# VH-VL binders against q9c0h5r722to879, part 8

Target 1, 158 residues: q9c0h5r722to879
Amino acid sequence: WSSESIKKPMIVTSDRHVKKEACELFKLIQMYMGDRRAKADPLHVALEVATKGWSVQGLRDELYIQLCRQTTENFRLESLARGWELMAICLAFFPPTPKFHSYLEGYIYRHMDPVNDTKGVAISTYAKYCYHKLQKAALTGAKKGLKKPNVEEIRHAK
Below, E stands for the ipSAE of ESMFold2; O stands for the ipSAE of OpenDDE; V2 stands for 0.75 times the mean of E and O plus 0.25 times the DockQ between their complexes.

## First folded at step 1 (VH-VL)

Design z5 (framework fv_zagotenemab)
Fold by ESMFold2-Fast, scan of step 1:
Structure z5 (fold): chain C 158 residues (1-158), chain A 118 residues (1-118), chain B 112 residues (1-112)
Amino acid sequence: as target 1 above (158 residues)
Amino acid sequence: EVQLVQSGAEVKKPGESLKISCKGSGYTFTDYWIEWVRQMPGKGLEWMGEIYPGSSDTKYEKNFKGQVTISADKSISTAYLQWSSLKASDTAMYYCARSYWDGSFDYWGQGTLVTVSS
Amino acid sequence: EIVLTQSPGTLSLSPGERATLSCRSSQSLLHSSGYNYLHWYQQKPGQAPRLLIYLGSNRASGIPDRFSGSGSGTDFTLTISRLEPEDFAVYYCMQALETPYTFGGGTKVEIK
């Protein structure tokens, strides 16, 4: 977890457009989690995050690794809960690439054990929900393609 | 650990200038708004204004604009509240606080008591 | 500006009793996002305020589950299900829907 801005993406890329978008995406994730002041409400911040991942295929793995970072060793309970919530929201609209799927699946699986629960945040419950969403998103994306994010579906995903 | 530490109590005479401070630690100072709140003796809480240290953008409650100046020095993670000429009516406890995107004040300084008397 | 009215001004109760505090807004605090921009703070004598409840009903970090917030739009309630000795304090609501942010006048919960 980090309260600071990033200067480059977590996943190495030579694409300058992906680099810029990844840094902006990190700011939006911090805004949703309450770690950075936002100019929009959380529902619309979530919509922007989901829309960026949906529209820019090259950002999907970067988005998920950023969420994994922000939910690792995060001792701010409200921020931690929001991070898992945002992961569930994004997984409602798109999976990671097949190359990143196993890493994300393992990350989520490790958190399904109730030993990971902290006082005030049932991490294992969030992780079980995200695990289900991940498998559904991977299956849906392979068969029918992905639907564009909208506010109403974000309300249902959280 | 996130902390906001304010400067010590001040005893001043009317007409004197004053600058009190609020130092943040344990977080990225430029990523959060700093709020200033006044509490007059025996009274409730009044929002005075705010600053975003990353840009130095400020907002004031209308009755405090021109009465005080809010500023910040991001190199030392410190916000300031300043009077050019104090009045007896400025006698109060002054709090700084950090706010999230939702406007909730999640961490507060301990307060600076300002007493203005002849 | 948005005006917040808290009632009662003073609530005299004994430890173990339930406290119910009201905050009424002059206009709706419900944003199009679905969130109510109403927060509750506790202030003990000689201390800075501390955040109890944010966005109407969410408990802040470290706040015991005996504290709960409810309501939407213009009418909000802070409930303390069973008063502990450390809960005797002044409670303030605050709206953050728009600047200037405004506080209610406070409700003092005092020991009977």
Scores: ipSAE 0.000, ipTM 0.488, lowest interface PAE 16.1, mean pLDDT 84

Design z6 (framework fv_zagotenemab)
Fold by ESMFold2-Fast, scan of step 1:
Parts: structure tokens; C-alpha cells; sequence
Structure z6 (fold): chain C 158 residues (1-158), chain A 119 residues (1-119), chain B 112 residues (1-112)
């Protein structure tokens, strides 16, 4: 977990556009989680996060690794819950690449044990939901393409 | 370079309508909030409201809600502040400013538009 | 709404002297992110305000190192370590924690 901005992506890339978008994406994730002043309401911040991941295919793995970082050793309960919500939202629109799938699957799986639950946040429940969403997204996204994010679907995904 | 350029000074009578402008250049206009700030003669700074040009979402300070309209035309990177019926108490310098994504408010300011309302 | 109180209203000093300006908030400006949403602006006669310090203590681009901001929560200070002739101006603090955004009443730094 981090309250600071990032100056470079978590996944190495030579693409200047992807580097810039990755840093901007991290700020949006912090806004949704309540760790940074938001420029818009949470629903529209989530829409921007999902739209960036959907439209910039090179950002999808970066987006998921940033969410994994922000849900690791995060002792701010509201922020932690929001991070898991945002992961579920993104998984409604696009999977990670097959290369990153195993890492993300393992990360989510490790949190499905109720021992991970904290007072006020049922992490295991969020993780089970994300696990099912990940498997569904991987099947649908690989074969049919991905659905463009919209406000109504984001409300439903929460 | 980032610039906000405002329309020129206005001299009006009570009851007249007015629309002043703030044109952004040197950045992506739809990615930043535009703020409107009033400064009455010899007084301090007072926030009036804001607009996000990408969505046209607006927020107003309660005393200005219904008194002014904030709008934007993203095709020409311009925000507007409008009165349907001016009052003498609207005499002031009006500034626009850019609000960055993360709460570093008013990083760039327009030069100001002086509005004088007298009979 | 959040009320910001600046003191003193006027500070009369000579070039070379240290200026210390206070801004007090009616409620904490410390956000859960760890940042204080308090900014300082300089306004010279006939000019638009200019950003000096953002998020409590960070100098804006192009601002000389003689300007510094400190404080947290409800108590904030702007310090000008050694006044230059161009520093005589009105200084405003502003909170960006929540709308409506509010400014302090200003401190005028004038030549003695």
C-alpha cells in the first residue's frame, strides 16, 4: 500500500504513453479508494479507471498489479474495501493478459480464506466474488471481446 | 505553456445580462476543472463555483447558485460565467483558475475580468 | 463551511527581514491520504493570484526557496526567510479539502 504518487509503472515498459497513463491510473485508483482528493464522484472515477483499462490494452496488467499493491498491507479499512470493489468493477469489463492471469488468480485465491478478514471488512467475501469474476472475464474476453465500460454496469458490479 | 485568457472589462447597468469567458490553452482542457473566483473592490478572494469541461458537471457555492450560470464549450476550450440580470453588488474582479486533478488548486489563473455595474 | 483565519492582517517590514504569516482553520485540513489540503497564494496589486505553496509545504514551480510552508491539521505558517522588494504583496491561504473552497482574509506584507 502507498499514499504517494508513482513516477514509473510497476510493470516495465518502454512505451512512453503507457508509462504516463500508468502513473495517471495510480492516482485515479487512490482517488476511488479515498487515499487522494477526488476530481469527481467515486462512480465517475471508477468509470475513468475502467475506461482506461478497456481502451488501453497495455494498461490492463498494470491496473491489476496496482490494485494488488493497494490491497496489500492496507490498514485503512474503507480504502481496503474500496480497492477490492474496484478490482471487481474492472474484472466486469476486461481480464488481465493470460501471462498475468496466474499471478492475479493466486493473489485473489490467497485472500479467500476467512483468516484474512479484518473487523469491518470481509476480505474473503470480496476475494470470492473477484475470483468468480476473473474466471468469467477470462473466458468471455478471450473469445468474444470486451464490453465497453458504462455507468450502469459499474453500479451493478459494485 | 499553460495559459488562461479572460475576456475584457465590462461596464453594465443593473438588469442587463452578461457572459464573460475564460479560454484555456497549452493543456487538455477537458482534463481539468475550471474555477471561478470573485474579488470585490478592496476585498479578498471568494470561490463561486467550478465546472469540469469533460462532463459539464458543475458545483456552485450556495450564495451563487441561481445567481450565475457556469458553462463550457470544450470545442473551443472556453469556460463561461453568466448573469441573466446584473446587480450593482456584482461589481467585482472575476478570475478563472485551473484546478489540477489532485487538489493543488488554482495552479494557473486568468488575468481577471473587471465587471462594473452602475446606473 | 470551513473558515480560515489569517493573522496578522497587515505586516510592516523592511527588505531583508523575515516574515511569518499564520493561517488557522476551523477544522482539520488533514485528509486520510496524509496530505494537508492547504495552499498559499501571493497577489500583487492589479495582478491575479499566484500559487506559492501547495499541500501545506510544497513549493510550486518557479517559487524561490526563501518561501516555505509548515504546519498540519488546523495551524499553518507561511515563512519568507529574507524579504525581497518583489515580495511585498497580499498573501492568502486557501483550503481545498472540501467545497465550498474557502480563502483566508489575507495578510498584507507592506514596506515599513
Amino acid sequence: as target 1 above (158 residues)
Amino acid sequence: EVQLVQSGAEVKKPGESLKISCKGSGYTFTDYWIEWVRQMPGKGLEWMGEIYPGSSDTKYEKNFKGQVTISADKSISTAYLQWSSLKASDTAMYYCARHDYYGSLFDYWGQGTLVTVSS
Amino acid sequence: EIVLTQSPGTLSLSPGERATLSCRSSQSLLHSSGYNYLHWYQQKPGQAPRLLIYLGSNRASGIPDRFSGSGSGTDFTLTISRLEPEDFAVYYCMQALETPYTFGGGTKVEIK
Scores: ipSAE 0.000, ipTM 0.499, lowest interface PAE 15.0, mean pLDDT 84

Design z7 (framework fv_zagotenemab)
Fold by ESMFold2-Fast, scan of step 1:
Structure z7 (fold): chain C 158 residues (1-158), chain A 120 residues (1-120), chain B 112 residues (1-112)
Amino acid sequence: as target 1 above (158 residues)
Amino acid sequence: EVQLVQSGAEVKKPGESLKISCKGSGYTFTDYWIEWVRQMPGKGLEWMGEIYPGSSDTKYEKNFKGQVTISADKSISTAYLQWSSLKASDTAMYYCARGLRYYEYAMDYWGQGTLVTVSS
Amino acid sequence: EIVLTQSPGTLSLSPGERATLSCRSSQSLLHSSGYNYLHWYQQKPGQAPRLLIYLGSNRASGIPDRFSGSGSGTDFTLTISRLEPEDFAVYYCMQALETPYTFGGGTKVEIK
């Protein structure tokens, strides 16, 4: 977990546009989680995060690794809960690449044990939900393709 | 080694202002909550409030809200407890403690305490 | 606000004896996570408190195995199996289920 901006993406890339988008994405994630001041309400911040991941395929793995970082050793309870919530929202619209799938699956699976729960944040419940959404998104994306995020679907994905 | 070092004892008169400190060392100061606990002479422990130095988020027990201000300066790993106008009833030992991140604010390391005496 | 009641207020014992201290909560401290958010602290004369037991029954680092915590929900016990001279102190329970965090009134374990 980090309260600072990032200077470069978590996943190496030579694409200048992807580098810039990854840094802006991290700010949006911090805004949704309450770790950075936001001018938009959380629902619209989540829409922007989901839309970036949906529209820029090269950002999908970066998005998930940033969420993994922000939910690792995060001691601000509201921020931690929001991070898992945002992961669930994103998994409703797109999976990571097949190459990154095993890593994300393992990360989520490790958090399904109730021993990971803190007072006020049922991490195991979020993780179980995210695990199910990950498997569903991977299967659907492979067969049918992905639909564009919208406010109504984000509201129901929380 | 994790250590919390508090400022020295204070003797004050009613109406005076006071700011006491709690300096953390041996750990990443911004990753843990700092708890403030009061112990009146001959009495038990009372939780006053807490601060997360990384964000400066604070929580107060209702009876201390508006009576004291909790703050922190992360550049020098120091938390503060401040009164604008002391009362005789503020006479107490004041402890700071580090909140355990995995066990919901269980206090694993404590400062040595700052004795505040307020009398006319 | 959750109220913690400790009993007895004072326990007079000799070194080598077993001490049993009670802490009763006004509501259940058992969270949906399966943990009891009840911690025990020791305060020796002239010193700051020290964490002994967290989440009902887990000994904190460096705490001798003669200290043990038990109980669930509203009824908790701290046991010192064989009192050492350094164990004569005041013991406090604390709940961390919700803010404000609250302490019990303390049990003083005194010599003789």
Scores: ipSAE 0.000, ipTM 0.490, lowest interface PAE 17.1, mean pLDDT 83

Design z8 (framework fv_zagotenemab; at its last look DockQ between E and O 0.10; V2 from the best seeds 0.00; counts 0 for: pae E 11.1 > 2, off the site)
Fold by ESMFold2-Fast, scan of step 1:
Structure z8 (fold): chain C 158 residues (1-158), chain A 121 residues (1-121), chain B 112 residues (1-112)
Amino acid sequence: as target 1 above (158 residues)
Amino acid sequence: EVQLVQSGAEVKKPGESLKISCKGSGYTFTDYWIEWVRQMPGKGLEWMGEIYPGSSDTKYEKNFKGQVTISADKSISTAYLQWSSLKASDTAMYYCARDTWGYSYEPFDYWGQGTLVTVSS
Amino acid sequence: EIVLTQSPGTLSLSPGERATLSCRSSQSLLHSSGYNYLHWYQQKPGQAPRLLIYLGSNRASGIPDRFSGSGSGTDFTLTISRLEPEDFAVYYCMQALETPYTFGGGTKVEIK
């Protein structure tokens, strides 16, 4: 977990555009989680996060690793809950790469045990939901392609 | 300049232990997976396993799990491949390579020069 | 595990000729992202492998444009449009869709 800005992506890339988008993406994630002052309402911040991940394929793994970081050792209950919520939203629209799928699946799986629940936040419940969404996203994308994020779908995903 | 530099050739007897190394330089070692690949004399390439040095998370090909141990020391940007008891069938060239996540990244883009391990009585 | 079959085993050609190398997968390497997780590597005697083509058709950094990759799903091709003396080597395909990552048996491109 971090309250600071990032100066470079969490996953290394030589692509200048991806580097810039990754740093902007991190600010949007912090805004959604309540860790940074937002310029828009949470629904539209989530839409921008999902749209960046959907449109910039090189950002998808970066997006998920940033969410993993922001849900690790996060002692702000509201921020922690919103981080898991945002992960579920993004998994409604796109999966990570195959190499990152195993890492993300393992990360989510480790949090499915109720011993991870903190006072006020049922992490295990969020993790179970995200696990289901991850498997569904991979299957849907393989068979039918991925649909562009929209406000209506985001309302129902959270 | 990105480089992976491996330890020198080894000549061992069956039953001996061995630990070979792969040192990364010119990049952030903890941002990439290190891959281990075996090539037996006159044969093709076989993936053995990988490690993410930032967390020490490992994955093994099933036939190598329990036969070798993959580890890393991020303080000196070095990954290791280790045998507790070598067999003659371990005679091979061993390569390390780096890899990362993402749709626009080049997989196994840099390789070490290889470490020749010869196991004979 | 995914099995990759390369053909032919050996291809004997002269400099200036076109080389066409095949790699067939036991299952689809097309991921839900739209990418094929099939990569091509070149290995010269006494040297480590070198990345040529990644994700089916993308040329790696520093690789000359005479090298190209094509195909999708289970059938992939590496083409060298005009062989140079330095291109005589063994070529391997590799899948990275799932662990364990697997390599094809290799195609040796040798001088006639």
Scores: ipSAE 0.081, ipTM 0.718, lowest interface PAE 6.0, mean pLDDT 87
Fold by ESMFold2, look of step 2:
Structure z8 (fold): chain C 158 residues (1-158), chain A 121 residues (1-121), chain B 112 residues (1-112)
Amino acid sequence: as target 1 above (158 residues)
Amino acid sequence: EVQLVQSGAEVKKPGESLKISCKGSGYTFTDYWIEWVRQMPGKGLEWMGEIYPGSSDTKYEKNFKGQVTISADKSISTAYLQWSSLKASDTAMYYCARDTWGYSYEPFDYWGQGTLVTVSS
Amino acid sequence: EIVLTQSPGTLSLSPGERATLSCRSSQSLLHSSGYNYLHWYQQKPGQAPRLLIYLGSNRASGIPDRFSGSGSGTDFTLTISRLEPEDFAVYYCMQALETPYTFGGGTKVEIK
């Protein structure tokens, strides 16, 4: 878990657009989790995150590894819960690439054990939900449509 | 109880250096921003800048950037405001205040008692 | 930078009277989230400021219900329904919509 900004993506890329978008994405994730100041409500922040992952396919694995980072060794309980929530929201709209699927599946699976639950945060419940969403997303692919995700779809995924 | 305790009043001459402190207690110091606010004699409040002690991330209001240094030592839950060379125009009351990291619904919810800095020849 | 203009500069009233303080912003403080990022602070002589009202209309913890905030966008009002002796102070509005955070010039509520 980190309170700091990042200057480069966690997955190596030479694409300058992906590098810039990865840094902005991390800020949005921090905002949703309550770890960075936000002017938008959580629903609109989640919409922006989901829209970036949906529209920029090269960011999807980066998005998920950033969420893994922000949910690992995170002692801020509301932040931790929001991080898992955001992972579940994003899995409603797009899967990781096949290359990253096994890593994310393993990460989620390790957190499904109730031993990981902390006071006020049922991590295993979130992880079980994310596991189901990951399996479904792998079968169906990214959410189809001509338009980006909208607020009603985000509300429903939450 | 949340408390911000600032260092005592200072009387200085132009050109001298100064470092004043703000010690936080009763809360997790690294989970909140420390804000610095200036109040010139008989005047209102001016935001100077802020630091997040958990990361040392700092931001300055444009007219204070380069004029003061904001820092923190999280091991002793203390933030600092420093001048390398004081001017008479730096005569003011200086407050520290706390702000939440995340959704900043109740900004500047707790304030230090203030440090009066007097710079005169 | 967002400029906040408070009026009146001084409000001379007696205990028990109603005080109405105005704060006008050079730009709308209404965020797309539906919140107005305007806050009110009280500063008594010789003391640090304290938070009274956040997000335009919400009382901070421990603030008596005689204090209320209203308004939206560019026009905001702080109302003290019945002044108590301890309410004679300077009141500041502050915007936290964007940095630099800015304060109004203050309204001094003084004994008539």
Scores: ipSAE 0.006, ipTM 0.562, lowest interface PAE 11.1, mean pLDDT 84
Fold by OpenDDE, look of step 2:
Structure z8 (fold): chain C 158 residues (1-158), chain A 121 residues (1-121), chain B 112 residues (1-112)
Amino acid sequence: as target 1 above (158 residues)
Amino acid sequence: EVQLVQSGAEVKKPGESLKISCKGSGYTFTDYWIEWVRQMPGKGLEWMGEIYPGSSDTKYEKNFKGQVTISADKSISTAYLQWSSLKASDTAMYYCARDTWGYSYEPFDYWGQGTLVTVSS
Amino acid sequence: EIVLTQSPGTLSLSPGERATLSCRSSQSLLHSSGYNYLHWYQQKPGQAPRLLIYLGSNRASGIPDRFSGSGSGTDFTLTISRLEPEDFAVYYCMQALETPYTFGGGTKVEIK
């Protein structure tokens, strides 16, 4: 977990667009998690995050690794919970790439152990939910069609 | 270079309509909030409202809600502040400013030069 | 809304002197992130405001070291260690923790 913004993508990429969007994406993640000031309501922030990942394939793995970062050694329970929530939301719209699937799966799986639960926050429950979402997303693929994710879909995925 | 350029000074009479503009350049206009701030003669700064050109999401301070309209045309990177019927009390300097919306830690980091609006009989 | 009260209204000083400006908030501006969403702006006559200090204690780009911000929660201070002639202006604090965004009434730093 980091309170600071990232200066470069966490994944290796030569895509200039991904590089630019990665930093902005991280800030949105921080806003949703409550680690950064948000000017939009949480649903709209999540929508923007999900839309970025949905529309730009190159950002998906970056998005998930950023979420992994922000849910690792995060001692702010509210933030932590929202991080996992956001992961679940994103998984409702798109999976990671096949190359990153195993990593994300392993990460989620490790957090399914109740030993990770903290006072007032059942991380294991969030992880289990994400695990199911991941498996489903892996089978069905990203949201199909030309219609972008909407707020109602975000609400439902939450 | 990031710039906000506002339209020129306005001299109006009570009851007239007015629309002033704020054009952004040097950055992605749709990614940042545009803020409107009023400063009456010899007075302090007052936040009026804001718009996110990317979605046209608009927020108003309660005293300005219904009194003014904030809009934007993202195709020309321009935000607007308009009155349907001006009052003498609307005489003030009006500033637009860019808000980073969390993309940076610096809010209101760039300002327009201001538009002086004078309303008198 | 969050009310910001600045004091004093006017501060008359000579070049080279230390200026201390206060801004008090009606509620805590400390965000869960640990940052205080209190900002300082400088405005000279006939000019738009300029960001001076952000998040309580960070100097904006191009701002000289003689400017510093301190405080947390509800009480904040802007300090100008040694006034330069160009520093005589009006200073506003602003909170951006929540809408409506609000400004303090301003402190005019004028030459004695």
Scores: ipSAE 0.023, ipTM 0.636, lowest interface PAE 4.6, mean pLDDT 92
ESMFold2 (binder alone), look of step 2: mean pLDDT 93; pTM 0.950

Design z9 (framework fv_zagotenemab)
Fold by ESMFold2-Fast, scan of step 1:
Structure z9 (fold): chain C 158 residues (1-158), chain A 121 residues (1-121), chain B 112 residues (1-112)
Amino acid sequence: as target 1 above (158 residues)
Amino acid sequence: EVQLVQSGAEVKKPGESLKISCKGSGYTFTDYWIEWVRQMPGKGLEWMGEIYPGSSDTKYEKNFKGQVTISADKSISTAYLQWSSLKASDTAMYYCAREYSGLYDWYFDLWGQGTLVTVSS
Amino acid sequence: EIVLTQSPGTLSLSPGERATLSCRSSQSLLHSSGYNYLHWYQQKPGQAPRLLIYLGSNRASGIPDRFSGSGSGTDFTLTISRLEPEDFAVYYCMQALETPYTFGGGTKVEIK
């Protein structure tokens, strides 16, 4: 977990556009989680995050690793809950690449045990939901194209 | 040196278009919201709106929405305030200021020097 | 929208005197974080405003200790313990609890 901005992507890339978007994406994630001031409402911040991941295919694995970082050793309970919520939202619209799938699946699976629950945050409940969404997204992406994010779908993904 | 530098004074006629600028230097431009504040001659301060340069997300005070356009180009650390058609009532000093995009640090810690806009026939 | 009322409109004093400026809000500026989103700015003729006090009572960097802010919720005060010649200026309070951000009408501190 980090309260600071990033200056480079967490996953190495030579694509200039992906590097630029990864740094801005991290700030949007912090805004949704309440770790950075967002004068836009959370729903529209989530829409921006989901839209960037959907439209910039090379950003998807970076998005998920950033969410894993922000939900690891995060002691701010509202931020932690928001991070898991945002992961569920993103998984409603796109999976990670097949190369990253096993890592993300393992990360989510490790949090499904109720022993991970903290006072006020049911991490295991978020993780179970995310696990289901990950499997569904991977199946949907393999069979047909991915649907563009919109406000109504995000409202239902929460 | 951390600073906000605004473009120079403008003298315009009603109906003309205008775009003024606010350039940040010495800090990470995308860590701050840019605020626009109007001060009519002899009057107090009025908040017009703001932009987050990282995403170009904007908010306007209702009386300025549709009257001005706020934009930013993060590649050159510059925010803009634009009118499509100026009115004499737009005569004022226009300030930009920055507000940290942080958890609790929501105050204007740095201001530009101001751009005087005079609109007369 | 939140309305801020400053009083008095003009305060005529001599150097060395204490200045007390009031700012009242139409609703509480106390955020769930425990902070009051009320800030004070100083503006000298021909100059841009500068931050004096943020979040109710915190002095901005470089601001002399003769300036202090107090209050909570809807009633706030800016105090200048001993006016110096450079302190004669207009002072504005501002709320940043919610948009639209709003300023008070200003209190002009002028030399008597």
Scores: ipSAE 0.000, ipTM 0.521, lowest interface PAE 13.3, mean pLDDT 85

